# VH-VL binders against UPF0128 protein PH1314: the designs that were tried, part 3

Target 1, 225 residues: UPF0128 protein PH1314, of Pyrococcus horikoshii (o59052)
Amino acid sequence: MIKMLEGYYIIENPGVVPAERRFRMKDLKAWGYDLHLGTIEGERAYFISKTGERHEGETYIFKGKEYHVSRTQKEIPENARLLARIIIERGNPYLEVWLEEEDVKFPLTKEDPRIILKRIWEKEKLNQLLKHVRAVGLTTDFYKDNVFTQGIPLPYEEYPPKVRRVLREVKDIHRDLTGFGRFVFQYFGEVDKMHNYRLYWTLPTLHLFDIDIANEVDKVLGMLD

## First folded at step 12 (VH-VL; from f06 with heavy chain G105D)

Design g01
Fold by ESMFold2, look of step 13:
Structure g01 (fold): chain C 225 residues (1-225), chain A 122 residues (1-122), chain B 107 residues (1-107)
Amino acid sequence: as target 1 above (225 residues)
Amino acid sequence: EVQLVESGGGVVQPGRSLRLSCSASGFTFSDYYMSWVRQAPGKGLEWVAYISGRGSTIYYPDSVKGRFTISRDNSKNTLFLQMDSLRPEDTGVYFCARERGWDEDSEYFDLWGQGTPVTVSS
Amino acid sequence: DIQMTQSPSSLSASVGDRVTITCRASQSISNYLTWYQQTPGKAPKLLIYAASSLQSGVPSRFSGSGSGTDYTFTISSLQPEDIATYYCQQYYDIPWTFGQGTKLQIT
């Protein structure tokens, strides 16, 4: 939905923030992990380690349990799904990640999503996400204030072409990539070749763990720079 | 019928001024962004000015910035180009062009006038 | 500024021939590209927008394709009325710029 309210341009896709989401091996790698098949205390399991930390054939002790790496996976197994969800426990967000092989769940990690997102964004040099993130929960909020000259905001009908393109890209992200989002925008004009604008952008946190979506959001946040 | 008609071209000496007009008909003029595009003799097309529907957003390329002024009078369905400090390099045919409507992909020109010739020579 | 380079600058072909004109941008323009036709003494006419979308009323023998920096305009079967100069234009970023033109002639 697009709505103009007295100096604001608002793009919303009203939907349901997904409870869980399927991910690819490239996403897990971007989060900084390898996926292994092996044993934990002699019982067949999937588990993760930090990229490059553990090797095929290695046996090690972690938190009092014996792990053996039989195979480091190059792809998510054919009969399996890599899944994650955001859970809120006593006001704190957690990313839970597991591999589901047929009807068996193998827990992989439960961590603060802010730590993992920062790791991803630093590694992938997603500087707009790093600079402008405000809050992380079931949704993630971004705020960017690039207003250098006081003025009144322009109506949408007066936006220059590049600004209208940003709004189009946001609408496409909400429709094609995230299924949900809220983007609130004010544009004050271009002064000394600098666009003067303010934005708030709320997106589903789970989708930001998809590296391709994170790249697109970062790109759009920087389009007017 | 949907139409753009330019006028005001002519022969003028360097350093002088001309004012071009473009009359629009057959569509809601204030809904459309407008541009001027010129074509030097035997040469290609060059965009020279852009104005939003209400006139609050205006752009020029560096080649004419500070010398040309685009404006519009929506009550008269008329677009203007004031050209000051004219140079021989400004010689050419000047077209007014309509950008596709404000609620569409709108950065290209779907309607052109016939053009008005401008010659700058001593 | 984004420079647009057309190839060839001049082209001769026979009626019924397939004609191909290319346009190269100095940077990626993400399919923000138009093709115009200009007959001598007349204004340009929009043929193709968004790199591949045919304007209403334009014959289906005209088409466009490409991505990134490289774009192609095609006339599938040349007709006598297609003799003109053809221009590409990028609308990715200000200033809006045109190719230098391709003059199409009949042999």
Scores: ipSAE 0.126, ipTM 0.652, lowest interface PAE 5.7, mean pLDDT 90
Fold by ESMFold2 at other seeds, look of step 13:
Structure g01 (fold): chain C 225 residues (1-225), chain A 122 residues (1-122), chain B 107 residues (1-107)
Amino acid sequence: as target 1 above (225 residues)
Amino acid sequence: EVQLVESGGGVVQPGRSLRLSCSASGFTFSDYYMSWVRQAPGKGLEWVAYISGRGSTIYYPDSVKGRFTISRDNSKNTLFLQMDSLRPEDTGVYFCARERGWDEDSEYFDLWGQGTPVTVSS
Amino acid sequence: DIQMTQSPSSLSASVGDRVTITCRASQSISNYLTWYQQTPGKAPKLLIYAASSLQSGVPSRFSGSGSGTDYTFTISSLQPEDIATYYCQQYYDIPWTFGQGTKLQIT
């Protein structure tokens, strides 16, 4: 949905931030992990390690327990789902990740989402996300201020074609990729071939762990540069 | 009936000025972006000016920038093109054209006038 | 500026023939591409927008396809009233630019 408030253009998809989300092996690899099937203290389990750190057939001790890698997975098993959620404990956000095979849950990691996101964005060279992130919790906020002139924002009826195209891309991301989001935009015109604008964008944090979605958001943040 | 009607074309000497008009009817004129497009004799089409619904956003190609001025009077449903310092290469038929809509990502022309001929020669 | 190269420059065909016209952009235009028909002595008429979307009231024998830099316009079964010059236009970025045109004649 879109609405106008005194010099602002607002694009919202209403709803509630999703509590948990299913992910692909591609995403887990982008986060910097390998998924293994093997044993922990002799009991069958799935677990992760940093990419390239552990190999098939390896036995190792980690935090007082014996791990054995039987197989490093190339894909999420057909009878399993890779799931994650954001939880808040004592005011701090955590990304909990697990594999659910049939009715059995295998915890994989619990980690500060800010650390993982920064690692992903640096590795994937998502420079707009790195530069403009303001806050990370159940939602992630971006703020970009590219205003170099003093003036009154234009009404959206007067936006030039390229700016209208950016707004269309945001609507598409909310509709097709995230299902929820809030985008607040002001446009001040083009001065010296530079667009003058300000934006604030709130998106579900879980969706930013999907590397394809993160890439699309990064592209849109830079479209008027 | 939705239509655009151009007027004001004629024969003029190089270096002189000419003002074209385009009357709109059958739609809410101020909701639409407007353009002028010209066609030299026996040649293709060339876009020459663009104006937003309220006139805040205006563009020209380099070939006419500084010489042509697009404007509109929404109270009279009329689009204008002021052409100064005219050159022989400005000769052609001038069409006013309506762009699809201001709230869409669509800068293509869904309504055209009949055109008004402009000849620049000594 | 984005240059539009249209081919062929002229084409003759018989009533009932399938006709194709090609338009190539100097850079990707992400399907921001229109096709116009201009009958001699008349203004251009919009046929196709967004590379493949048919304008309201335009016969279904007209179609468009393509992506990136390469676009195609097709008349599935040529009719006598289709004698015209056809133009492609990009609306990806300013300045808006047109192809050189394709004159279609009936044999």
Scores: ipSAE 0.048, ipTM 0.622, lowest interface PAE 6.6, mean pLDDT 89

## First folded at step 13 (VH-VL; from g01 with heavy chain Y33W)

Design h01
Fold by ESMFold2, look of step 14:
Structure h01 (fold): chain C 225 residues (1-225), chain A 122 residues (1-122), chain B 107 residues (1-107)
Amino acid sequence: as target 1 above (225 residues)
Amino acid sequence: EVQLVESGGGVVQPGRSLRLSCSASGFTFSDYWMSWVRQAPGKGLEWVAYISGRGSTIYYPDSVKGRFTISRDNSKNTLFLQMDSLRPEDTGVYFCARERGWDEDSEYFDLWGQGTPVTVSS
Amino acid sequence: DIQMTQSPSSLSASVGDRVTITCRASQSISNYLTWYQQTPGKAPKLLIYAASSLQSGVPSRFSGSGSGTDYTFTISSLQPEDIATYYCQQYYDIPWTFGQGTKLQIT
């Protein structure tokens, strides 16, 4: 914690974000997909479809290739891992997702993370994330302005206990869940039972695809409401 | 010698006012959040108010909000509690208390005064 | 408001006994809990903070444990000077609230 000049409180963890991250079936379902085992052009493969769009036994054509669904998976197979990464191509972010069974990789999707994140946040009712997201790239920025008073921001030493706990929760998220983050905060006091504050929060986008991390961030964003 | 000493308690009629004082010594008073805590005769403890080191942040529970006013004079190392519209249920011993420190999760009290008795009687 | 329910309200024990007191919060308080000792006619004294951390100068026979909503205070071997009333307090959210107290007596 540094730069406590001019009424700002800054929490920064300069950790390293992993290039790829393992995810659970719970996350894939939150992203809006079913996982299937079957064939693509007669060859055994794993692939996805939108939840409820395709059924066991169905054969269909997608992008010029024939797909057959043998089994819709209820869980990630024990000998497999669901993996994803964020890549930037020509200034645009993409979420690449694949299943790795043993050492064989089965590509599942490559999609705009902004679309998937909004789908997750809507389904999981993460209203703080929906309301306050500003930008999505390799990192995701949130901005919340809940200032209704004409006052000067308070120094940290004057923050009430609940506000100080928000800052502790942010530190814990950076340390324990994301490894990296930057949180810039101003607090103007409590007026008419309402906390007056402004915040800017930068987090690694890949971690927001973990539904448990997304939930914790949403909770913290709403703690002073 | 680190200590807190309350004064100003007494016996008053319902609807009247009292002003309590708490003198701090042996530490940098303005660095610490301060509280008042009361204890009815033969009963438990009840938190009454806190005030931040500079006095910018103040809070009262609903039981005393609008009737009690906490304040401090850092130049005199003194904490105050103005108690207006006193009720019989406000009867008790009033303690001033210091929070351990502002830079930790430390909203618990590591230093207490001896208490000053307040009686609100018919 | 977070209610703190302390049990028992009164307790008699002999010197050398193990004494336990419980404190239950109406919601999770994430270990933001203290235990105080108050002898008759005196101010409370801090014994334990953060549910389990022993304050400097407090004898090691005192301990605290618990999580979430359920917390326990223990005196491993009761001494004559431990006669007092014991209070838990949550400092998770305002208003700060105390348990009703446990009056400990020696038989």
Scores: ipSAE 0.131, ipTM 0.649, lowest interface PAE 5.7, mean pLDDT 90
Fold by ESMFold2 at other seeds, look of step 13:
Structure h01 (fold): chain C 225 residues (1-225), chain A 122 residues (1-122), chain B 107 residues (1-107)
Amino acid sequence: as target 1 above (225 residues)
Amino acid sequence: EVQLVESGGGVVQPGRSLRLSCSASGFTFSDYWMSWVRQAPGKGLEWVAYISGRGSTIYYPDSVKGRFTISRDNSKNTLFLQMDSLRPEDTGVYFCARERGWDEDSEYFDLWGQGTPVTVSS
Amino acid sequence: DIQMTQSPSSLSASVGDRVTITCRASQSISNYLTWYQQTPGKAPKLLIYAASSLQSGVPSRFSGSGSGTDYTFTISSLQPEDIATYYCQQYYDIPWTFGQGTKLQIT
């Protein structure tokens, strides 16, 4: 859904923020984890460790429990799904990750999503996301203020082609990648080869753990720079 | 009848100025972005400038930037091109062109005038 | 600037022939491509926009295809009135740029 308000251009897809999402091994590796099959206190389980921290055949103690690594997985097992959700507890967001093998759930981690997101974004050099993130919860807010001159914002029908392309890319991200989003934009014109604009972008946090989506959002945030 | 009609072309010496006009009829002129496109004798097409419907957004390629000024008077349905410091390479037929629409993906020209010739002689 | 290269620069064909003209961009232009027809002494006329969409009132023998950097304009059965110069234009990024043109003649 696209809405226009005086001095603003608003791109809104009111879809559903998903409760949980399936992820790939590629994403888990980008988050900085290895997936292992082995035992916890002698019982068959899947579990994670930081990339490169634990090896096949290793036995170790973590939080008072004995872990044994039988096999480090190269792919998510065919009969399993890697799943995650964002939950809010006492006002704080957590990324909860598990592997579901048939009907059995194996908890993998529960961690502050802000820590994992910043780790991903630093590793992948997603500098627009790093610089402009303002809040992380069930949704993540970005704010970018690139206004250097006084002026009245232009109406949408006066936007130059490059700006209209940014708006197209945002619509495509909402439609094709995230299903939900809100993008609020003001454009003040181009002065001295610099675009003067302000934007606010709200996206579902869970989707930002998909590295391909994160890359696309970072690219769009930088298109007018 | 939907049309664009250019005028104001002629023969001028290098370094002189010329002002082209383009009269629009049969459509709501202020809704459309407008461009000038030129064509040297026996050569291809070259985009020269555009101006947004309200006139808030204007762009020139480097070949004419600083020498040419595009403007419009929406009350008279007229587009202008002020050409200063004319050079022999500015010789050609100058077309007024209408951008198809004001939304995304429509920055192409669906209506053209017949052109006005400009000759910058030695 | 995005450079547009057309081939061939000129072409002779017979009435009824299938005619193909290509246009290559110096970078991907995501189907932001238009084809124009210009008869001598006349203004250009829009034939195809968005690489493959036919403008209203244009005969169905004209078509366009392609993606990325490589685009093709086709006349399925050449008619005498199709004698003209044909231009591609990208509208992906400013400055708008045109191919050098393809002059089409009938043998």
Scores: ipSAE 0.237, ipTM 0.677, lowest interface PAE 5.0, mean pLDDT 90

## First folded at step 14 (VH-VL)

Design k1 (from h01 with heavy chain D105G)
Fold by ESMFold2 at other seeds, look of step 14:
Structure k1 (fold): chain C 225 residues (1-225), chain A 122 residues (1-122), chain B 107 residues (1-107)
Amino acid sequence: as target 1 above (225 residues)
Amino acid sequence: EVQLVESGGGVVQPGRSLRLSCSASGFTFSDYWMSWVRQAPGKGLEWVAYISGRGSTIYYPDSVKGRFTISRDNSKNTLFLQMDSLRPEDTGVYFCARERGWDEGSEYFDLWGQGTPVTVSS
Amino acid sequence: DIQMTQSPSSLSASVGDRVTITCRASQSISNYLTWYQQTPGKAPKLLIYAASSLQSGVPSRFSGSGSGTDYTFTISSLQPEDIATYYCQQYYDIPWTFGQGTKLQIT
């Protein structure tokens, strides 16, 4: 739904913030992990390690338990799903990640989503996300202030074409990729080849762990630079 | 009938000025962005300027920036192009064109006038 | 600036022929492309917008396709009234730029 308020352009989609989401090997690799099949304390399990840190045939101790790597996976097994959710415990957000093989769950990690997101964004050079993130929980908030000459905000009907395209891209991201989103925008005009604008963008945190969605959001945040 | 009609073209010497007008009818003029587009004799089309519906956003390509001024009078449904320091390469037919509005999902020209000829020669 | 290159610059064809004109952009323009028809001595007329969408009132023998940098305009069966110069235009970024034109003649 698109709303027009005095001096603001608002794009809201009141869709569903997902409770959990399926991910690809591409995403897991972007998070900085390898997926292994092997044993934990002698029992068959899937588990992760930092990319390149552990190798096939290796046995090691991690947090008081013995791990043995039988095979490092190149793809998510066809009979399995890589799943994750955001959970709040004692006021703190966590990303829980597991592999589900034929209804058997193998926990992989439980970490602060801010740590993993920062790692992804640095590795993939998603500089707009790095610079403009303000809060991370069940949703993630971005704030960008690119105002060098502030006057009266222009109405939408006066936005130049490239600015109108940014708004269409946001609408498409909400509709096609995230389901839920809130985007609040002010535009003050172009002076000395610089667009003067302010934006606030709220998106489901879980979707930002999909590297293709993260890349699209970063691209849109930088379209007027 | 939805229509654009240009006027004010003519023959002028290099370095002189000329003011073109474009009269709009059959639609709410102030709702639409307007452009000037020119065509040299036997040549292709070149965009010259645009102006937003309320006139708060204006752009020129480098070829005319500083010499041409686009403006509009919404109370008279009229678009203008003030052309100063004219050069022989400014010779051509000048069209006014209406940009299709945002509610139609595009920024292309869906209505053109008949054009007004401008000749810059000694 | 985004350069638009049309091919061919001139074309002769017979009534009933399938005619194809190509337009190439110097960078991806994400389907922000129009095709105009200009009859000799007249103003341009919009035929196709958004690369492939037919403007209202334009005969269905006209069509457009393409993506990224490469776009194609087609007349499925040429008619005598189609003698004109055809232009593509990108509307992805200012300055708006046009192809050099393709002059279509009947043999």
Scores: ipSAE 0.066, ipTM 0.623, lowest interface PAE 6.4, mean pLDDT 90
Fold by ESMFold2, look of step 17:
Structure k1 (fold): chain C 225 residues (1-225), chain A 122 residues (1-122), chain B 107 residues (1-107)
Amino acid sequence: as target 1 above (225 residues)
Amino acid sequence: EVQLVESGGGVVQPGRSLRLSCSASGFTFSDYWMSWVRQAPGKGLEWVAYISGRGSTIYYPDSVKGRFTISRDNSKNTLFLQMDSLRPEDTGVYFCARERGWDEGSEYFDLWGQGTPVTVSS
Amino acid sequence: DIQMTQSPSSLSASVGDRVTITCRASQSISNYLTWYQQTPGKAPKLLIYAASSLQSGVPSRFSGSGSGTDYTFTISSLQPEDIATYYCQQYYDIPWTFGQGTKLQIT
């Protein structure tokens, strides 16, 4: 959906913010984890460790429990799903991750999503996401202010082609990748080969844990630089 | 009867000025972005300017920036190109071109004039 | 600036032949590419936009394909009226740039 309000250009998909999402081994690795099959206190379980920290055959104590690694998984098992959700506790967001093997859940971690997102974005050099994130909860807000002129925002009919292409890419991300999003944009023109613009972008936090989606968002945030 | 007609070309000495005009008919001129594109003799096409429907957004490539000025008069359905400090390499046929359709995402040219020749020589 | 390189620079073919022209961009242009036809003494005419979409009124023997940096324009069965110079143009980023052109002649 596209709206114009008081010199703003708004691209909004008012779909649903997902409650939980399936992820791939690629995503878990990008988050900085290995997946293991083994035992916890002698009972068969799946669990994680930081990449490279634990090895097959190793027995160790973690938070007062004994872990044994039987096999480090290279892929998500065919009869299982890697799932995650964002939960809010006392105003703080947490990424809760588990493996579901048939109907049995194996909790893997519960961490501050900001810590994991920062790790991903630093590793992948997603500098636009790092620089412009404002808030992380069930949704993540980005704010970018690149206005150096005192001019008045242009009406969208006057946006140059490259700016119109950015808006099309945002619309495509909302439609094809995130299902929900709100992008609020002002354009003030080009001065000294520099685009003058301001934007707010709200996206489902859970989708930003998909490295392919994170890359696309970072790319679009930088298209007018 | 949708058409673009260029005029104002001629032969001028280096360092002089020339003003080109392009008359539009058969469509709502102010709804369309307009460009000038040139073609040197026996050579390919080079984009040299564009202007938004209201005239508030204007771009030039470095080859002409600071020397050429694109403008429009929507009340007379006319596009202009003021060419100052002309150089021999500015020689060519100058076309006016319309950005395709009424779609805001269409940055390609769906209507062209027949061109007006400009020769810059001593 | 995005450089557009067309191949070949000139081409001779017989009526009925399949003709292929390529255009390579110096960076990915995400299918923001047009093909124009310019007959001698005339203005350019839009044939293909968005790499593969046929402009209204253009014969179906013309087609376009490609992605990323590499794009192809094809005339499936050459006709006498197709004698022209063909240009690709990227509209991914300013300045808009054209290939150097491919002059097509009948043998």
Scores: ipSAE 0.029, ipTM 0.585, lowest interface PAE 7.2, mean pLDDT 89

Design k5 (from h01 with heavy chain Y50W R98K D105G)
Fold by ESMFold2 at other seeds, look of step 16:
Structure k5 (fold): chain C 225 residues (1-225), chain A 122 residues (1-122), chain B 107 residues (1-107)
Amino acid sequence: as target 1 above (225 residues)
Amino acid sequence: EVQLVESGGGVVQPGRSLRLSCSASGFTFSDYWMSWVRQAPGKGLEWVAWISGRGSTIYYPDSVKGRFTISRDNSKNTLFLQMDSLRPEDTGVYFCAKERGWDEGSEYFDLWGQGTPVTVSS
Amino acid sequence: DIQMTQSPSSLSASVGDRVTITCRASQSISNYLTWYQQTPGKAPKLLIYAASSLQSGVPSRFSGSGSGTDYTFTISSLQPEDIATYYCQQYYDIPWTFGQGTKLQIT
């Protein structure tokens, strides 16, 4: 319907949400894990534990299996890749994480992505993400309502410079960092030096596990505050 | 040809009023934020007022806020500056300026008029 | 308000010389900076926007660089027609503010 488009600004970067993604050690550490090389039931393996929970030389039982830590890794091994994907099982999202050394896969964890994202955002103090997240699946939705006036949204030609800067930053994030995204924006003007706006932002969940991308999204969500 | 032409400048006494006009041609006037910028004799440039394309948003610096009123008539492609309670320090050349355009991602002035002189004396 | 400080306030150079003008902002302006040229008795003319982007139709001898608070305008080989006053302007935050200008003359 033509009238429901009035007063909206929509930024889309169309494409396919990525099925899997490579990550760095800094991402794994931000998720709250250490990466270990050692053995599981005597077989050479990579595995994770919570940061600081296990140390080199330790042998322990976890879920009925014997683990031995030979070395805690400081970096992802040069012949390996840290990979993750989002899968949906019985309507629930899971983050599957594994290390691929050459062509051998070492499963690391399968967890609710909401638990890990919350951990990242709390530790990194990404308060805009924490406050405004609404749904997490293959994509993550944010909603922010900072409207304190009962008015009709302004047309986009009337947006002041700082608002236009936010829209440019969103376009840059979609183009340079996420490849896919949808940002729906309404602006109601500035009242008492407070910007009145509403936004919806849909981004690929996998990219939000990259702490640099998460930080950029948090910064943009707060730019008009 | 794209151009801005200012008019309405003159000599006035302190405390009086003056109204400047700027006639725009060669572009879709209502699409662009417009500004007044002034230059005192022998001095640099000072931004004075800024108005959105449809006139819903307006900004002034503290030096003129409450005394100057920017407005526009989009049906006549004309920008105005109403200057009340004029002071000697308001003396200068007043330029009309066009923002490059929000759809170009640009918040700077890419077109200027030739200016209209204003003198506030005695 | 963001204060813009230009140096030098005036400058004389010979045809063919490399000319450098600096502009410092009182806070970071994230490359939201323009350079204008104003010939005596005329309106300002836009030369450079976004700190380093050359406006269409402006000769390539003009350039801009810098980041954060410190910005530089350069004329690589001065020409007689470059006699003017040059201004920087930040467009990061309202009020829009200009440097005090640099008057360039040829010896």
Scores: ipSAE 0.036, ipTM 0.603, lowest interface PAE 6.9, mean pLDDT 89
Fold by ESMFold2, look of step 14:
Structure k5 (fold): chain C 225 residues (1-225), chain A 122 residues (1-122), chain B 107 residues (1-107)
Amino acid sequence: as target 1 above (225 residues)
Amino acid sequence: EVQLVESGGGVVQPGRSLRLSCSASGFTFSDYWMSWVRQAPGKGLEWVAWISGRGSTIYYPDSVKGRFTISRDNSKNTLFLQMDSLRPEDTGVYFCAKERGWDEGSEYFDLWGQGTPVTVSS
Amino acid sequence: DIQMTQSPSSLSASVGDRVTITCRASQSISNYLTWYQQTPGKAPKLLIYAASSLQSGVPSRFSGSGSGTDYTFTISSLQPEDIATYYCQQYYDIPWTFGQGTKLQIT
């Protein structure tokens, strides 16, 4: 990893941003959805609704089709996988989500990932992610500027212990959780018991839909506050 | 030979001042954070000051803040502790210590001097 | 401030015995913990860092374990040269704090 360039400390894992990723029921629930088994126009299907909006036994019309809920799932079926990918269409990102059961795909939703991410982060009270997100595409960028002093960044060998620990946590996230990331950091010192720093953090968007990873990123973003 | 050697300890009256020195050899002094740690007679260890390699960042515990000043002269490979308004409670052996390195998770001390005794009494 | 509670305060054991010393932090310290050995009249010597990592040149009879708030230092087979006071120290957050020490003697 590239550690320093022109007053910056850089932690980079230049791995591959994955095309698709498997998720758990806890992630789907954090996204604000229930998973249902039932019928669409009489044909067996899996589909989603917003948490609590549709109930077992309910029949309803959505976008001109008749849905019937037979069972609201408590877990992803053992013979199925919940999958998602980010796709860019005409410059706009979309989260495509589907359930794959025995190699049969059941499309669940295609939504603006920014809407879903903000819903997750609001529900889970991930305030650092909410405050500091800058852009969402195949990767998500965070920018945090907590500099209140006039000056230039300190060289990295002058970083105090808590700052060095943030850098370790970022390295661990890139290595153990996301497999890819870029973290660019400047530290200006502690003034009036406040750490003065600036950071830019790029992470794969798909991984931020994993609630455990989102929690760890939020925790690290707030470590110097 | 890699070593730290303290000097400047002695017997002083309460309210007086004392300046400790620590001479470093065998490593690139300016690369490392340095600390002073003290030990009262028959008692445990207490951290009392910490300074970054270039001296731009300094920490003290509340017990000595405002009375003690850590500094360094990298051209002479020397660490200092200026101890003002000394009290009987400051009596002890004062060690200088070197941080292992800047790398994350290396904030522990891997090299210690032999210490210099300080006695504050009437 | 993170308080470090070390026990026992003293102990005596015979050559060849297994010796165990514990250190408890007032909050989780994420394995940012060292063990030092101090023989009488000498400076502390680093034995173990990161809770369980053995410092270079330290005999393998010394070991450390634990996580969160509870940490343990072990001498697997006590030797005469191990007569010392042993200290734990957290380096998770400023101020750095030490346990009260454990004075080890051989019968």
Scores: ipSAE 0.038, ipTM 0.608, lowest interface PAE 7.1, mean pLDDT 90

